# Ledger of designs, part 8: VH-VL binders against q9h9l3

Target 1, 176 residues: q9h9l3
Amino acid sequence: PRKMVAIDCEMVGTGPKGHVSSLARCSIVNYNGDVLYDEYILPPCHIVDYRTRWSGIRKQHMVNATPFKIARGQILKILTGKIVVGHAIHNDFKALQYFHPKSLTRDTSHIPPLNRKADCPENATMSLKHLTKKLLNRDIQVGKSGHSSVEDAQATMELYKLVEVEWEEHLARNPP

## First folded at step 10 (VH-VL)

Design s9
Fold by OpenDDE, look of step 11:
Structure s9 (fold): chain C 176 residues (1-176), chain A 122 residues (1-122), chain B 108 residues (1-108)
Amino acid sequence: as target 1 above (176 residues)
Amino acid sequence: EVQLLESGGGLVQTGGSLRLSCAASGFTFSDYAMTWVRQAPGKGLEWVSAISGEGDSTDYADSVKGRFTISRDNSQNTLYLQMNSLRAEDTAVYYCAKDWGRYAYGYAFDYWGQGTLVTVSS
Amino acid sequence: EIVLTQSPGTLSLSPGERATLSCRASQSVSDDYLAWYQQKPGQAPRLLIYGASSRATGIPDRFSGSGSGTDFTLTISRLEPEDFAVYYCQQYDYSPYTFGQGTKVEIK
């Protein structure tokens, strides 16, 4: 089996009104939850909205942030050839301006068995926070300091592990 | 030891042009944004222009926008300020300043040169 | 642009005394991104404080910065002879990254 990693990114707002989501932090963990990558990233465009209450990103974090192009290269090197687990991962890939093969992507926001296990409608989109609390009895994204991408990546991996066997079998029978 | 040395200042006529240079040493030049700050005689400090470490982003004060151009040559560890259409109010000591933050501008300035005087007269 | 107003214009004190300098912003400075500089006659400015309250490298602990939002303060706990100079505040939250007009600390 291929190696598996989980990814979570934090975005800030760029563009004229800050409506463009730009990558500002990326965290990647392995199957055991060990951090493989965790860097603040400097967007190529001026940041208009740090979205701090959600992203946890402040201007001070950009002081030594890794330029986007460099960070992107580093991240892609880690992701290449691996099964990548994320929550609503399309947002991460969009911000990263990278498209991982669908057959090697696992989105915990779109895994019906996971929702079923959490007593949620199978076709509903549940938050990472809710699933983590329900299935792992763990509180994430607490406080006013914003999200922790490392914490979120770890939680995402733990959630996927709960349904890994069943879901991998499903995917084998129904390849995307 | 960080060192910044400005040059190119002098007397110039109104409407004239001047190019300032700042030679940098003691740090990885391309890793840091650089900024020009000026000070009119007996007056306070005024932010003029900034450029990112890689030179792919610039910003200007409204007072100089369209007339001044900031640039850098990272291979030579040199910062430049091309000043065109100079006015009397541009008369000032021009300081080269190292940005505290890496790559991007918009932070405090932890190192300054001694400045070069630009005098614009009619 | 954000206008920074410093007060007082001139502060006359003796060595050993406490100096309190004010910098007021026309609008809130996010994340307290305010710096203080010292400038002596004929010299370039020197960074004292960044992030409203963080001392720059090599700056004595008699210098301290405080404040948030629109009101910031630079304090020199006990003035040394070399501390008599002009002090500027600067915000770097929004472009243009404006300076205050300065406060001159002179010897009484």
Scores: ipSAE 0.021, ipTM 0.645, lowest interface PAE 4.3, mean pLDDT 93
Fold by ESMFold2, look of step 12:
Structure s9 (fold): chain C 176 residues (1-176), chain A 122 residues (1-122), chain B 108 residues (1-108)
Amino acid sequence: as target 1 above (176 residues)
Amino acid sequence: EVQLLESGGGLVQTGGSLRLSCAASGFTFSDYAMTWVRQAPGKGLEWVSAISGEGDSTDYADSVKGRFTISRDNSQNTLYLQMNSLRAEDTAVYYCAKDWGRYAYGYAFDYWGQGTLVTVSS
Amino acid sequence: EIVLTQSPGTLSLSPGERATLSCRASQSVSDDYLAWYQQKPGQAPRLLIYGASSRATGIPDRFSGSGSGTDFTLTISRLEPEDFAVYYCQQYDYSPYTFGQGTKVEIK
């Protein structure tokens, strides 16, 4: 019954010395990896550090970016009522200033069966890049131009599919 | 057609004050940051000051901080530069320039006025 | 402050020749925030190139920009009589948004 989406966000540095993470891009894909949303987002405060090496965000992307308030409304309409998959997804929700029900949240950075398939300790925190290479035999986040949130969201969904049956059954027996 | 027209230049003694104006037309003025750039006679270009589209953020070259104030009146489509405590080194043609990026300054200057000459005599 | 140094100071060429103008930054210019302007005597500057390599609207394709980091180049592939002017580079990464000192391209 419940539809499933994967989300990935890119953040820039705002606030003193650029230490606050603010949303600057968000990508959402459906179960089959089709893009449902992909927008550059203008933070409501001054950008101090674009973090381009990791975020892929450049000053030029902000010229016509969707203002945060508007983008947040669009994104939350898509997420409401759905199972949302992400990697270290708490950071994405924090950047969105949003709480998603725990029962509808799936975090590929904290799924013990997924780590086990990758021959990693169950409690290890593995990068999306590493898991994708090891379990899907694909290279993501290639080059120095930063991450693609579309590519990352698609990879996150494919990783979850590898453990979906087992993990959904586990959660049914152990409701959060 | 974008048009920028500077006015208010002239001869002023050291320590004096002058206010430059730049009348803008042909675009939605409040959507774009604006900049002053100056050029001393026979010399190169020097960035002076910038202001955001809404006027809530400003920036200045160190050589003019505390003496010059950039401002805008979006209802009149006019950019201003209030110049106080003028020095001989401030003698230049002052250009009004439009930023090509919407809202925030610091992109590049796609349209320029023809300039107004400020001469500061000792 | 990022200092831009242009070379040569003067470039004497004939119409039809290729012009290559250099701009070196004292620090890396992030995200290719480098522009080139043309200025003729008694006129305001005109934007040619932004983002190190993108031509502004209405600029002929004989003008091209390249480079990254600290080294940037403006190339005019085949000089026309109207191209003899002073050219300035500008960085707009961090304030102050500094200009180079100019390169004069003049008829030989």
Scores: ipSAE 0.006, ipTM 0.519, lowest interface PAE 12.4, mean pLDDT 89

## First folded at step 12 (VH-VL)

Design y26
Fold by OpenDDE, fold request of step 13:
Structure y26 (fold): chain C 176 residues (1-176), chain A 123 residues (1-123), chain B 111 residues (1-111)
Amino acid sequence: as target 1 above (176 residues)
Amino acid sequence: QVQLVQSGAEVKKPGASVKVSCKASGYTFTSYFMHWVRQAPGQGLEWVGWINPYTGDTFYAQKFRGRVTMTRDTSISTAYMELSRLRSDDTAVYYCARSGTYYYDSGPRFDPWGRGTLVTVSS
Amino acid sequence: QAVLTQPPSVSGAPGQRVTISCTGSSSDIGLGYDVHWYQQLPGTAPKLLIYDNSNRPSGVPDRFSGSKSGTSASLAITGLQAEDEADYYCQSYDSSLEGWVFGGGTQLTVL
């Protein structure tokens, strides 16, 4: 059996109008919620919008941030060969410019049994915050300091655990 | 129709540099990655690297690091590959090829391909 | 040189079934990375033939099929036709090299 990790990333806006989502923080936790990786990351391009309200990223966090290429290498080493759990994880992998195997990817934003458990439409895209509150009775992304990618990654892992057995069986019968 | 139009054949001396262009049309240039693949005469395909035309980020095969530079001009939807310190074994047809940025937009399959640019390195 | 291993050549008579193997390792196909196949007709650029192990792009006939298991992939061609004579390449991603990799290519001859 492969090891399982959960990932969550924070993005900042780069490019002329800040429309490019660039990786600025990445957190990875193991099955038990232990932090394996948590680093601020320096995008290769000038940051136009820190998106602090959501990302929690501030200018001061970039002073000693890990250059993107270096961080990417570190992150990929951790993810390689593992089942990676994330919420809307395509955004994280896209920001990493990385293609993790589909068979080893779990997106909690697209797991019908998870939505069903939360009394939501199975085909709806629910927020991590909503699912966490509904199923774990826990508040995340609270306050004015922005999101905590560690907290979000931990919540994502806990949510997946609720449906792990059922979903893994489903995937075994229906490989992506 | 999606098309990749590459620059013409090049003949270079050892030690020189060559810059091949690939002009994209029929799709949003910045929404897909651009790969470069070469093929020596009578040999197989060899991945050189890729560029994200949106950000300009590049990733090169280890073999070519230090000698290859990939760039793009978004204003004309053109990708460039420059290979320096050329040697005879760099003689090959160089292809540009498009791929998606993630699985929901075609993923890492290469489609389409340019027609290739022959680069000949000879003394 | 090539990370993925293919037989250098295969042959078959018209109407026959041929298979081309693509053998990887624990750092590429074995890690779960998808395999894509390309057809290269003589004097032309490669063309996508199979993507994500077993899917056919529009315009590719159903006599072409792909599969993947373990560390290997396979391309099968049924009802072999003269026009199928070409070179075929498999492609995947290698984590150890941090890049995309191709097989050595297989020359298919239609007898």
Scores: ipSAE 0.931, ipTM 0.960, lowest interface PAE 0.5, mean pLDDT 96
Fold by ESMFold2, fold request of step 13:
Structure y26 (fold): chain C 176 residues (1-176), chain A 123 residues (1-123), chain B 111 residues (1-111)
Amino acid sequence: as target 1 above (176 residues)
Amino acid sequence: QVQLVQSGAEVKKPGASVKVSCKASGYTFTSYFMHWVRQAPGQGLEWVGWINPYTGDTFYAQKFRGRVTMTRDTSISTAYMELSRLRSDDTAVYYCARSGTYYYDSGPRFDPWGRGTLVTVSS
Amino acid sequence: QAVLTQPPSVSGAPGQRVTISCTGSSSDIGLGYDVHWYQQLPGTAPKLLIYDNSNRPSGVPDRFSGSKSGTSASLAITGLQAEDEADYYCQSYDSSLEGWVFGGGTQLTVL
């Protein structure tokens, strides 16, 4: 059987007016929530907006951060061949400049059975914070100091486990 | 209608450079990757690389690294491919083709394609 | 010089069913990446025929179908017609190359 990991990334603003989202932190956890990877990452472009209120990234984190090209190689080695779980995971893959197979991708922001468990409309897009509060009785992303990508990746894996059997059976019958 | 319009045929000498253009219309130019794919006479399709028109980031197939440069001008929705140090085996039709950027877009498939630009390299 | 392997040619009579195979490796199709198919009529640019293994764009007849299993994919054409005479290419993504990869192409001849 394929191994499963969960990923979460934090981005900073680069490019004109800081509108481009560039990878500045990536955390990967295994099925049990153990941290497999957690690094601050230096974007190849000048950082215009650290977006600290959401990203948690500060200038000091960049001083010894792993350069993007190196970090990307490390991350892709971990992801290759695995089922990868994330929340709005297309944003993480975009920041990694990475294409993961659809059949090995799980996005907790788009799983109807998960929304049903949270008493939400099945096709609504729900935030990670909301689903985690409702289904795991846990507060994440607390305060205004920024998100923890480790905490978010762990929450994402736990959410997926709630629907894993049902959703894996659904995908087997309905290949993406 | 989504459309890609390419520049006209070119004849070049070995050692020269060529720059092919691809003007996009009918969609948001910066929301999709632009690819270049070539086809030598009587041969199959060969991927050259892509450019992200939003960021200007590029990625080239290994065979072309060091000889190809892809650029764009977002003000006129136009992508460019320049191939330097031309050889006779660079004679081909060069296509531009659009793809989605990441998993939740149109994906890594090519739709639409330009009509192609014939580049002939002859001494 | 193709990364994906296709038969160089296939033929069939009008009304017949033909299939075109596309075989990759553990770093592309075998890793789970989708397969797309293009039709290239003589003297024209390629046109998307099948995407995400089995989906048809609007305007493509339902006699064209696709499938994927393991490290390979297949394009099937039923009710073969004279206008189907063309070259057919499969395409996927390869993680080792970090690039878009094509089959060598299959020339379909309608007898």
Scores: ipSAE 0.584, ipTM 0.853, lowest interface PAE 2.1, mean pLDDT 92
Fold by OpenDDE, fold request of step 13:
Structure y26 (fold): chain C 176 residues (1-176), chain A 123 residues (1-123), chain B 111 residues (1-111)
Amino acid sequence: as target 1 above (176 residues)
Amino acid sequence: QVQLVQSGAEVKKPGASVKVSCKASGYTFTSYFMHWVRQAPGQGLEWVGWINPYTGDTFYAQKFRGRVTMTRDTSISTAYMELSRLRSDDTAVYYCARSGTYYYDSGPRFDPWGRGTLVTVSS
Amino acid sequence: QAVLTQPPSVSGAPGQRVTISCTGSSSDIGLGYDVHWYQQLPGTAPKLLIYDNSNRPSGVPDRFSGSKSGTSASLAITGLQAEDEADYYCQSYDSSLEGWVFGGGTQLTVL
């Protein structure tokens, strides 16, 4: 049995017009919600848009931020061999420029039983905030200070636990 | 059609540097990663590294770190691989090859490939 | 020297079935990374033959099939044809090396 972790990342805008999503914070929690990793990350290129309203990232957070390549190495070391749970996790892995095995990836934004439990269409893409409120009766991403990747990662893990047994059985019968 | 056109053959002395180009067409250059793979005469394929043409981020195989530099010019959809401090065992055909940026975008399969650039290192 | 192990050569007569194995380890195929296969005709660049373990790109005949189990993958060719004579390479990702890796290649001869 493999260990399970949940990941959530915050991105800032780089490149032309800030349209490139660059990793600026990454949080990883274990099955119990304990923080294994939580670091501000310095993108390799100039930040055009901090996207603070959503990301919670400010210029001051970049002063002692971990360089991207170093952070990436640290993160990959934690993720290697683990079942990784995330919400819309393709965005996180894309920002990491990393291909985690599909068989070891769990995306809570694409789990029909989870949506069904939340009285949502099974094939719809629901927000983490909505699912967390509906299924955990908890408010996340509150206020105007931006998201907390630790809080989001913890919520993601708790959501997955609600459907873990059913979904793991499904995947066993239908490997990706 | 998707096409990768590489620069011509190179002949270099040991200790010199070589820079190979790969011009992409038929697709959005910045939407796919560009890999470099080499093949010594009569030998197998060896991954050198890859570049994200959108951001310019690079990742090199450990063997080539410190000697290889990958760059791109988005204005002409061209990727470059420069290898320095050349040795005789660097003699090989160097290929550029395209892959996706994630599984939902063709994934890490290499398709298509350039026709290759022969780099010969000899004293 | 290649990270993934392939037999150096295989052979078969026209119409026969041949298989090419690709053996990895717990740090690559064994970790769940997908395997891709490439065909390289003499004097040409490699061509994608199989992706994500068992999928065929358009233009690749169904005579070619791929599978993966445990730390190994396999390429099967049925109804072998003369035009199938080529080198075949498997490819995956190695976490310990933090990079993509290839097999040593297999030369297929059609008798």
Scores: ipSAE 0.931, ipTM 0.960, lowest interface PAE 0.5, mean pLDDT 96
Fold by ESMFold2, look of step 12:
Structure y26 (fold): chain C 176 residues (1-176), chain A 123 residues (1-123), chain B 111 residues (1-111)
Amino acid sequence: as target 1 above (176 residues)
Amino acid sequence: QVQLVQSGAEVKKPGASVKVSCKASGYTFTSYFMHWVRQAPGQGLEWVGWINPYTGDTFYAQKFRGRVTMTRDTSISTAYMELSRLRSDDTAVYYCARSGTYYYDSGPRFDPWGRGTLVTVSS
Amino acid sequence: QAVLTQPPSVSGAPGQRVTISCTGSSSDIGLGYDVHWYQQLPGTAPKLLIYDNSNRPSGVPDRFSGSKSGTSASLAITGLQAEDEADYYCQSYDSSLEGWVFGGGTQLTVL
């Protein structure tokens, strides 16, 4: 069977007025939550807004960060051919400038059975923090250091496992 | 109504350059990739490359790298493709076509297409 | 050489069913990327006919259908009509090229 990984990214603001979201950290975990990749990444353009309250990224992290082009190559090598799980995963793929096959993509922000388990409307877009609290009884993204992409990727994989059997069967019947 | 309007036919000599335009209307120009696809007489479709109008980033098919430049002017919702050092086998209809961006809701499919711009290269 | 392989031509009588194949590789269709189909009537630009393997845009008759399996895709046309006479192209994405890729095109003739 195809191997499954979960991904989460942290972004900083680049471009005019810091409005472009550029990749500054990426973490990938396997099915068991083991870390396969975790790097700080230097965007190819000037960082206007580190967005530290949410991203956890500070200037010190960029000193030895992997340049975007190199990091992207490493990340895509890991993702190619795998089922990739993420939360609002469109943002991660956009920051990677990468198109992953829909049939191999799992987005925990758009899985109706997962929302149903959380007693949420099936078509609502729920935050990772909210779903993790409701369904895993765990707090993530706590403290004053911003988000951890490792923690978030691990949580995303655990959330998917709650609905994996049902959702994989649904997708087999209803290809995206 | 989503529409792509291209510039008129051009006749060029070998060694010259050509710049064709594609004006978009009926949608948010910066939210989608603009692609260029060409079709030589009696031949199939050949992808040339794309531009992201939001960032200005481009990506070109290998055979066109070094000869093609794609640009845009967001103030008039217009994309441009310039092909240099023309030769007779560059004679083709050049289409612009819209696609979704990375994992964007439209995906990698082309919709809509412009009507095409015939570029003829002859001595 | 087109990246995806299609038969150069196919024909059928009115009312019959025809299929057009599209064969790719493990870096495009075989990796899981969707297949899209375009109809090009003589003297016109291509028009989206089928997207994401099997979906029809508004205005495309349900006698057009698509499927995908393994490294190949197929466009089926039932109830063949004279107006279906056109060129048909399949298209996908190829990860090794990081590019949008087309089939060579199939000329459909209605006899």
Scores: ipSAE 0.595, ipTM 0.845, lowest interface PAE 2.0, mean pLDDT 91

Design y26
Fold by ESMFold2, fold request of step 13:
Formats: structure tokens, C-alpha cells, sequence
Structure y26 (fold): chain C 176 residues (1-176), chain A 123 residues (1-123), chain B 111 residues (1-111)
């Protein structure tokens, strides 16, 4: 079987009016929740809006942040060939400018059995905070100081494990 | 009614540059990547690169880095590819092609394609 | 030249089945990247025939089918017809090149 990792990213606003989402932090954990990667990342362009209420990113975090090109190389080395679990993971790959095989991608925001366990509509997009509270009895993303991408990646992996056997068997019979 | 309309054929001398245009219609231009793919006479398809019309970000195949520039004008839904320091082996039909933006999926498909622009490089 | 390997040509009689192979590597098809197929009629632009290994766009007859296994993909054409005479290209993504890659093309002749 392939190895699994979970990823979560935090983005800041770049480009005109800060509307472009650029990678400013990335955390990757293994199957057991151990941290494989956790770096603040300096975008290649000017930061217009730190989005601190959600991202947790402040100017001080950027002082010694790893430049995007270097960080991307490190991250892609970890992700290549692995099953990658995330929440709304399309946004993470977009910020990484990275194409991961869909057959190796797992998105906890769109797994029908997981929604069913949480007593949610199977086709609904569910927030990580909601699923984590309902299924793991944990509060994440508390307050207005921003999210922890390590905590979020760990929660994402734990959520996936709740449905892993069922979902992997489903995907094997119904290749994406 | 999704359509890509390309500029007309070009004849150039070695060392010159060429700029090919691709005007999109029938869809939201900034919601899809635009790719450029070329085909030398009697040869196969060769990917040149892509532009994200929303951000202006580009990515070029290694072979073309330093010689190709892709741009766009979102006000007229038009993508451009400029190739400089032309050589005779740059003679090809240059296609634009649309793809989705599914970064987590393996290589999104090309649909539709423009009709192509013949660029001939000869002395 | 081409990153993905296709036979240069295949042929078949009307009504027969032909297959066209597309072989990649551990950095493209072998990593799990999907394969797409294009038909190019003489003097025309390529047209999407099969996407995501096995899906047919609207208007493509069900006698065209695709599959993928390991580092290879295959396009199958059953009930071969004269209008199927064309060049066929496979396409995928290669992680080591960080780019879209094509096969060299296969010229299908209907006898």
C-alpha cells in the first residue's frame, strides 16, 4: 500500500487588492500525526493582506520564512508518490502550483461516508471545524488569532482514518 | 459555442520574433488555463507552456524557457504567445488549447483547441 | 523526442478492433497521472476523444474506449470505420518535467 500524508496550508493576500491567495505556511503530517514539515513560507510577491484572523500569519513570521521556490521543492519531494489527504485540498495544491494525481488525492470536505458519520448531507461541503467537533470532540480554529496548520493537518488525518477502509475500498472498485 | 480564434499565418526570418494571439469566446476566460502546443510539419504535438489568465502566472516547458513569453488581455479575452530568436526548427503550427484548473487532478485535458497558426521560419 | 511511447502506425479492416498503446514512466503515468487521447484528422486541429483514462466527451461513439494500468494506457477502437482514419495522440503529466507530455502519435489506416 502507498504511504499517506496529510497537508494543510495558510494563505495570505497578494496581487491587486490582496485578492490572490499565496502560500505562507504549510504543514505536513504522517499517518500517525507526526510532523514531517512545518514552515512559514515567503511568497515571491508583495504581501498586501496578511489575513491574520484566518491565516494566523503576521509580519514577524515572514522575517525568516523559507522562500517559496525552496519550500515548494521541499514539499513536493514529500508529496510525490503518496496519498495526500487534505480539507478543500484543491486550494492547497493551487497555492503550491502543484498537480497531484487525483487517484492519490483525498479531500475530507467531500467524502460521503464521513459526512454520513457526522449526520450531514452526503453531498455537502463540510468545514474542518464542524467535522472535527462532531466526530473527534475537539475544538480547532478557536478564537480570532488564526488557524494552526499543524493542528488542522493532524485533525484532517484523524478524520480520514474514520472512513479510510470503506473509502479506499470504494475507490478501488470505482477508480476516479 | 466555446471557441478559440487564432491570428493568421506568419512568415519570419531566423533571429526574429513572432507573437500569436488566441481570442476566447463562449466561456469565462479567467476561469481556465490557456496552453500553447506546437506541431512541426509531419511531426507530433509538443507542449510549450500555459498561462493562468486570472493571475497572469505562466509556466513554460524547459525547452522554451528564455525564448517564450505568454501574456493575456482579460478585457478582450485574448491570450498571446511570443517566441523570440526564431530558428528554422521553430517552423510549426502553433495551437492554443483550453484546460481546466484542477491542480489536484493529474494533467487536465485540452478542450477545445484553436485551429492553429502556421509560423514559417526561413531565410 | 516524445516522452510517451506510441506505435508509429496501426491498421485494421472495417469492422475490426484495433488498440493503440501509450507507454510512460514512473514519473508520469506510473505515478498515477491520468491519460487523455486526441484524434487529429488530416489538416485539422486535435480533438478530445477520451479524458481521465476512460471517459468519453459528448458526441464520441462508445466504440472508442480507454484504459490505464501500471505505466501504460490503451485506446481501443471497435467496429472500425473509414472515418476513423486519423492520427491519435495520448497525453499525460510528468512530475519530473513539471509539464504536459504527449505520445509521438499513431497513424491509423483503415484498409
Amino acid sequence: as target 1 above (176 residues)
Amino acid sequence: QVQLVQSGAEVKKPGASVKVSCKASGYTFTSYFMHWVRQAPGQGLEWVGWINPYTGDTFYAQKFRGRVTMTRDTSISTAYMELSRLRSDDTAVYYCARSGTYYYDSGPRFDPWGRGTLVTVSS
Amino acid sequence: QAVLTQPPSVSGAPGQRVTISCTGSSSDIGLGYDVHWYQQLPGTAPKLLIYDNSNRPSGVPDRFSGSKSGTSASLAITGLQAEDEADYYCQSYDSSLEGWVFGGGTQLTVL
Scores: ipSAE 0.584, ipTM 0.847, lowest interface PAE 2.1, mean pLDDT 91
Fold by OpenDDE, look of step 12:
Structure y26 (fold): chain C 176 residues (1-176), chain A 123 residues (1-123), chain B 111 residues (1-111)
Amino acid sequence: as target 1 above (176 residues)
Amino acid sequence: QVQLVQSGAEVKKPGASVKVSCKASGYTFTSYFMHWVRQAPGQGLEWVGWINPYTGDTFYAQKFRGRVTMTRDTSISTAYMELSRLRSDDTAVYYCARSGTYYYDSGPRFDPWGRGTLVTVSS
Amino acid sequence: QAVLTQPPSVSGAPGQRVTISCTGSSSDIGLGYDVHWYQQLPGTAPKLLIYDNSNRPSGVPDRFSGSKSGTSASLAITGLQAEDEADYYCQSYDSSLEGWVFGGGTQLTVL
């Protein structure tokens, strides 16, 4: 059986008007919620918008941040061959400029049984914060200091565990 | 219509450099990766590398690291591939090809392709 | 030299069914990465034929089909036509090489 990890990334704005989302932090946790990776990452381009309110990233975090390509290598080494769980995970993979096998990807923002369990429309895209509150009775992303990618990754893993058996069976019958 | 228009054929001496261009039209240039693939005469396809035109980030095949440089000019939706220290076995048709940035977009499939640029390296 | 292995050539008569295999490893197809297929007519650039193992782009006839299982993929062509004579390449991603890889190509001859 393949190991399972959960990932969450924080991005800052680069490029024209800061519209480009560049990886600035990545957190990876194992099935038990233990942190396997948590690093600030230095984008290759000048940061125009730290998006601190959401990302939690500040200029001081970039002083000793790991260069993107180095961090990417480290992250890919962890992800390779594993089932990767994330929320709206396409954003994380896009920021990483990485393609993980679809068959090994689990996106908690697109799991109908999870939404059903939370009394949400099955085909709706619900936020991690909302699902975490409804299903785990836990508040995440509280305050104005920005998100914690570790906390979000842990929450994502816990949410998935609620529907893991059902969803894995579904995927086995209906491979992507 | 999505099109990739490449620069014309090149003839170079060993040790020289060549820079091939690929002008994109019919889509948002910065929303897709640009790949470079080459094909030696009578041989198969070989991936050289890719560039993210939005960020400028590049990733090269190990074989070409240190000799290839991919760049872009977003103002004219043009990607460039420069190969240095040319040798005879670099003789090939070089293609640019578009792909998505993640699986939930268009994924890593290459579509469309440029018509190719023949680069001949001979003494 | 190619990471993915294809037969160098296949042949068939018009109207027949032919298959082209693409064998990878545990670091590419076997790892779960999708396979794409390209058709290259003589003297032309490759064209996307099949993507994500079994999907056809618009304009590709349904007589072309793709499948993947384990470490291998297969391209099937039914109702073979003269215009199908071309080189066919499979493609995937190799995690160990950190890059996209192609098969060696298969030359299809229509007899």
Scores: ipSAE 0.833, ipTM 0.922, lowest interface PAE 0.7, mean pLDDT 95

